VHH binders against Methionine aminopeptidase (map). Designs and how they scored, part 40

Target 1, 301 residues: Methionine aminopeptidase (map), of Saccharolobus solfataricus (p95963)
Amino acid sequence: MTEDELNKLLLAGKIAAKARDEVSLDVKASAKVLDICEEVESIIIENKAFPSFPCNISINSEAAHYSPTINDEKRIPEGAVVKLDLGAHIDGFISDTAITISLDSRYQRLLDASKTALEAAITNFKAGLSIGEIGRVIEKVIRAQGYKPIRNLGGHLIRRYELHAGVFIPNVYERGLGVIQSDSVYAIEPFATDGGGEVVEGKSITIYSLKNPNIKGLSSRENELIDFIYTRFNYLPFSERWLKEFSTNVDELRNNIKNLVKKGALRGYPILIEIKKGVVSQFEHTVIVKGDSIIVSTKSL
Key: E = the ipSAE of ESMFold2; O = the ipSAE of OpenDDE; V2 = 0.75 times the mean of E and O plus 0.25 times the DockQ between their complexes.

## First folded at step 19 (VHH; framework vhh_7d4b_2)

Design zz3 (from mm5 with H110V; at its last fold request DockQ between E and O 0.97; V2 from the best seeds 0.87)
Fold by OpenDDE, fold request of step 20:
Structure zz3 (fold): chain B 301 residues (1-301), chain A 121 residues (1-121)
Amino acid sequence: as target 1 above (301 residues)
Amino acid sequence: QVQLVESGGGVVQPGRSLRLSCAASGFTFSYYDMGWYRQAPGKQRELVARISGSGGSTNYEDSVKGRFTISRDNSKNTMYLQMNSLKPEDTAVYYCAAGRYHGMDLYWDVWGQGTQVTVSS
């Protein structure tokens, strides 16, 4: 990792943290999720970065991956537990962070479970450590609070222009997951729930990414869209909201996206729902491993 | 050693049934979503069925709905695919996979070697 790369990672983290900390204060009942996410993404852009992925705002039993669509009228309900998940990147150097806000004081302990688990994970995070041991740490903390860790959703290795780079950071102890590597970037994101501790896919997809730009048999317009996406987002996740310059016709846009997903050119990310409809909390930081040092790039300013 | 081993494949006539098994070892089976994929000659690999870690949720490809049933026994670290009313179109190599969500991405961490299913008159 070069100094320049590190600086970009750090700056990206700082920008994400800024957006997170500022906009999280705006999370309140009856607020439009679209307004919240647009503000997040606006702050990121205003600070000369780009979103790593569309702002996620998942509510209650929605564990992850809800991002507002064009003209989304969804609002935050009373007493909601809201997960705000966002990231900024500079030149593909990615940050990823999340915070949970509860509008119901009864869920404070649930928040504390994942928050404390994240802190514990970071404290123990070091090069050479078995990744499964991080899962053990997270699991212990969450269970000690009387909640369940989500077993099939967790953190991940991050690489340049690669948000998910094939290494899983679990919320439970697991064997054989390898070891933490130096000069690597990880997202640590404990999920806690009062439900079953497992997520399943919902019916809605609001986030996409380029999967295969070389798919054959696409129409001219489809190819144009692929080029548009690649040029702007590379292989990072995107929202239909970000494609307005391509087309202002929402129906056309959605149809093209749908067809491209069907044809295997795009990947869709379903909303993940807690299997027993339990309420979910999440906290997340980006951690840079540099030798014996750990840097939390998305720490609060 | 992390591995998935498929079994139960074979040659059957249309309308007959097969039951595939996938034996898992080397990882905590119940923490993973499991899936059956299949790949026919000249075609892309496709997801046939998926089951959540607890078995509480299942999903099927439209072409197999009502005919195939995915299940799992976590006490035996085994996943199954009951295939009824088999059709020639079901002919493929069937692969077992174990996965979980790496952030946004459903990542299939482990794959089996596959088992051949041939449906022909």
Scores: ipSAE 0.886, ipTM 0.944, lowest interface PAE 0.5, mean pLDDT 96
Fold by ESMFold2, look of step 19:
Structure zz3 (fold): chain B 301 residues (1-301), chain A 121 residues (1-121)
Amino acid sequence: as target 1 above (301 residues)
Amino acid sequence: QVQLVESGGGVVQPGRSLRLSCAASGFTFSYYDMGWYRQAPGKQRELVARISGSGGSTNYEDSVKGRFTISRDNSKNTMYLQMNSLKPEDTAVYYCAAGRYHGMDLYWDVWGQGTQVTVSS
């Protein structure tokens, strides 16, 4: 890792933390999900970074991966447990962070379970430690509060322009996952639930990324969209909300995206829902491992 | 030693049935979503069916809905694909895979070696 790369990671983290902490104050009953997510994305851009993925708002049993669509009218329900998940990048050097806000005080202990699990995971995080032992720490904290960790969703290695770089950081103990590497960047994201501890895909797909730009048999318009996406977002996730410069005809745009997913040029990311419809809490930080040091790039100030 | 091993492939006449098995070892089977993929000669590998770790959720590719059934027995660390009313178009190498969500991405971390299914007259 160079000094320049580290400085970009730190700045991206600071900007994401700023957006998270400022906008979380606006998560209130009846607030439009679209307004909240656009505010996050606006703060990131105003601070000279770019969103590393579309801002997520996931409510109650929705664990992850909802971002508002064009002209989305969805509002925060009374008593909601809301996951706000966001990230920033500078030249592909990524931050990823999340917080849960509960509008129902009865869920505070659920929030504390995932938050404390994150703190414990970070305290134990070091180069050379078995990755599965991080899962054991998270699992122990969550289960001690009477909740279940979500076992098929977890954190991940991050690389330049690669939000999910192929190494899993579990929320339960597992053997054989290797060790934490120095000069690496990880997202650690405990999920706790009063449900079954597993996520399944829901129907909504609101987030996409470029999968294969070299698919044959695409129309000229489809190839133009691929080029537009690559130029603006590289391989990072994006929302239809970010494609307005390409096309103002929303129905046409959605049909093009659907066809490109079907043909394998784009990947869609369905919403993830707790299998028994239990309420889900998530807290997440990005952690930089440099030598024998740990830096939480998304830490609050 | 992390491993998935398919079995049950073979040559069969159209309209007949086959049952594929996928035996897992070296990892905690119930923590993983499982899937069957297939790859016909000269074509890209495609998802056929998926099943959640608990077995409580399944999904199928449209061309196999109503004909194929995915299942798992977590006590035996085994996943199955029951393939009924087989068609020549089902001819492919069938692979089992195990994965979980790395953040947004469903990663298929473990793959089997594949088993050949041939449906011909």
Scores: ipSAE 0.796, ipTM 0.907, lowest interface PAE 0.6, mean pLDDT 94
ESMFold2 (binder alone), look of step 19: mean pLDDT 88; pTM 0.890
OpenDDE, look of step 19: ipSAE 0.861; ipTM 0.931
ESMFold2, fold request of step 20: ipSAE 0.779, 0.744, 0.729; ipTM 0.904, 0.890, 0.883
ESMFold2 (binder alone), fold request of step 20: mean pLDDT 88, 88, 88; pTM 0.891, 0.890, 0.890
OpenDDE, fold request of step 20: ipSAE 0.884, 0.880; ipTM 0.943, 0.942

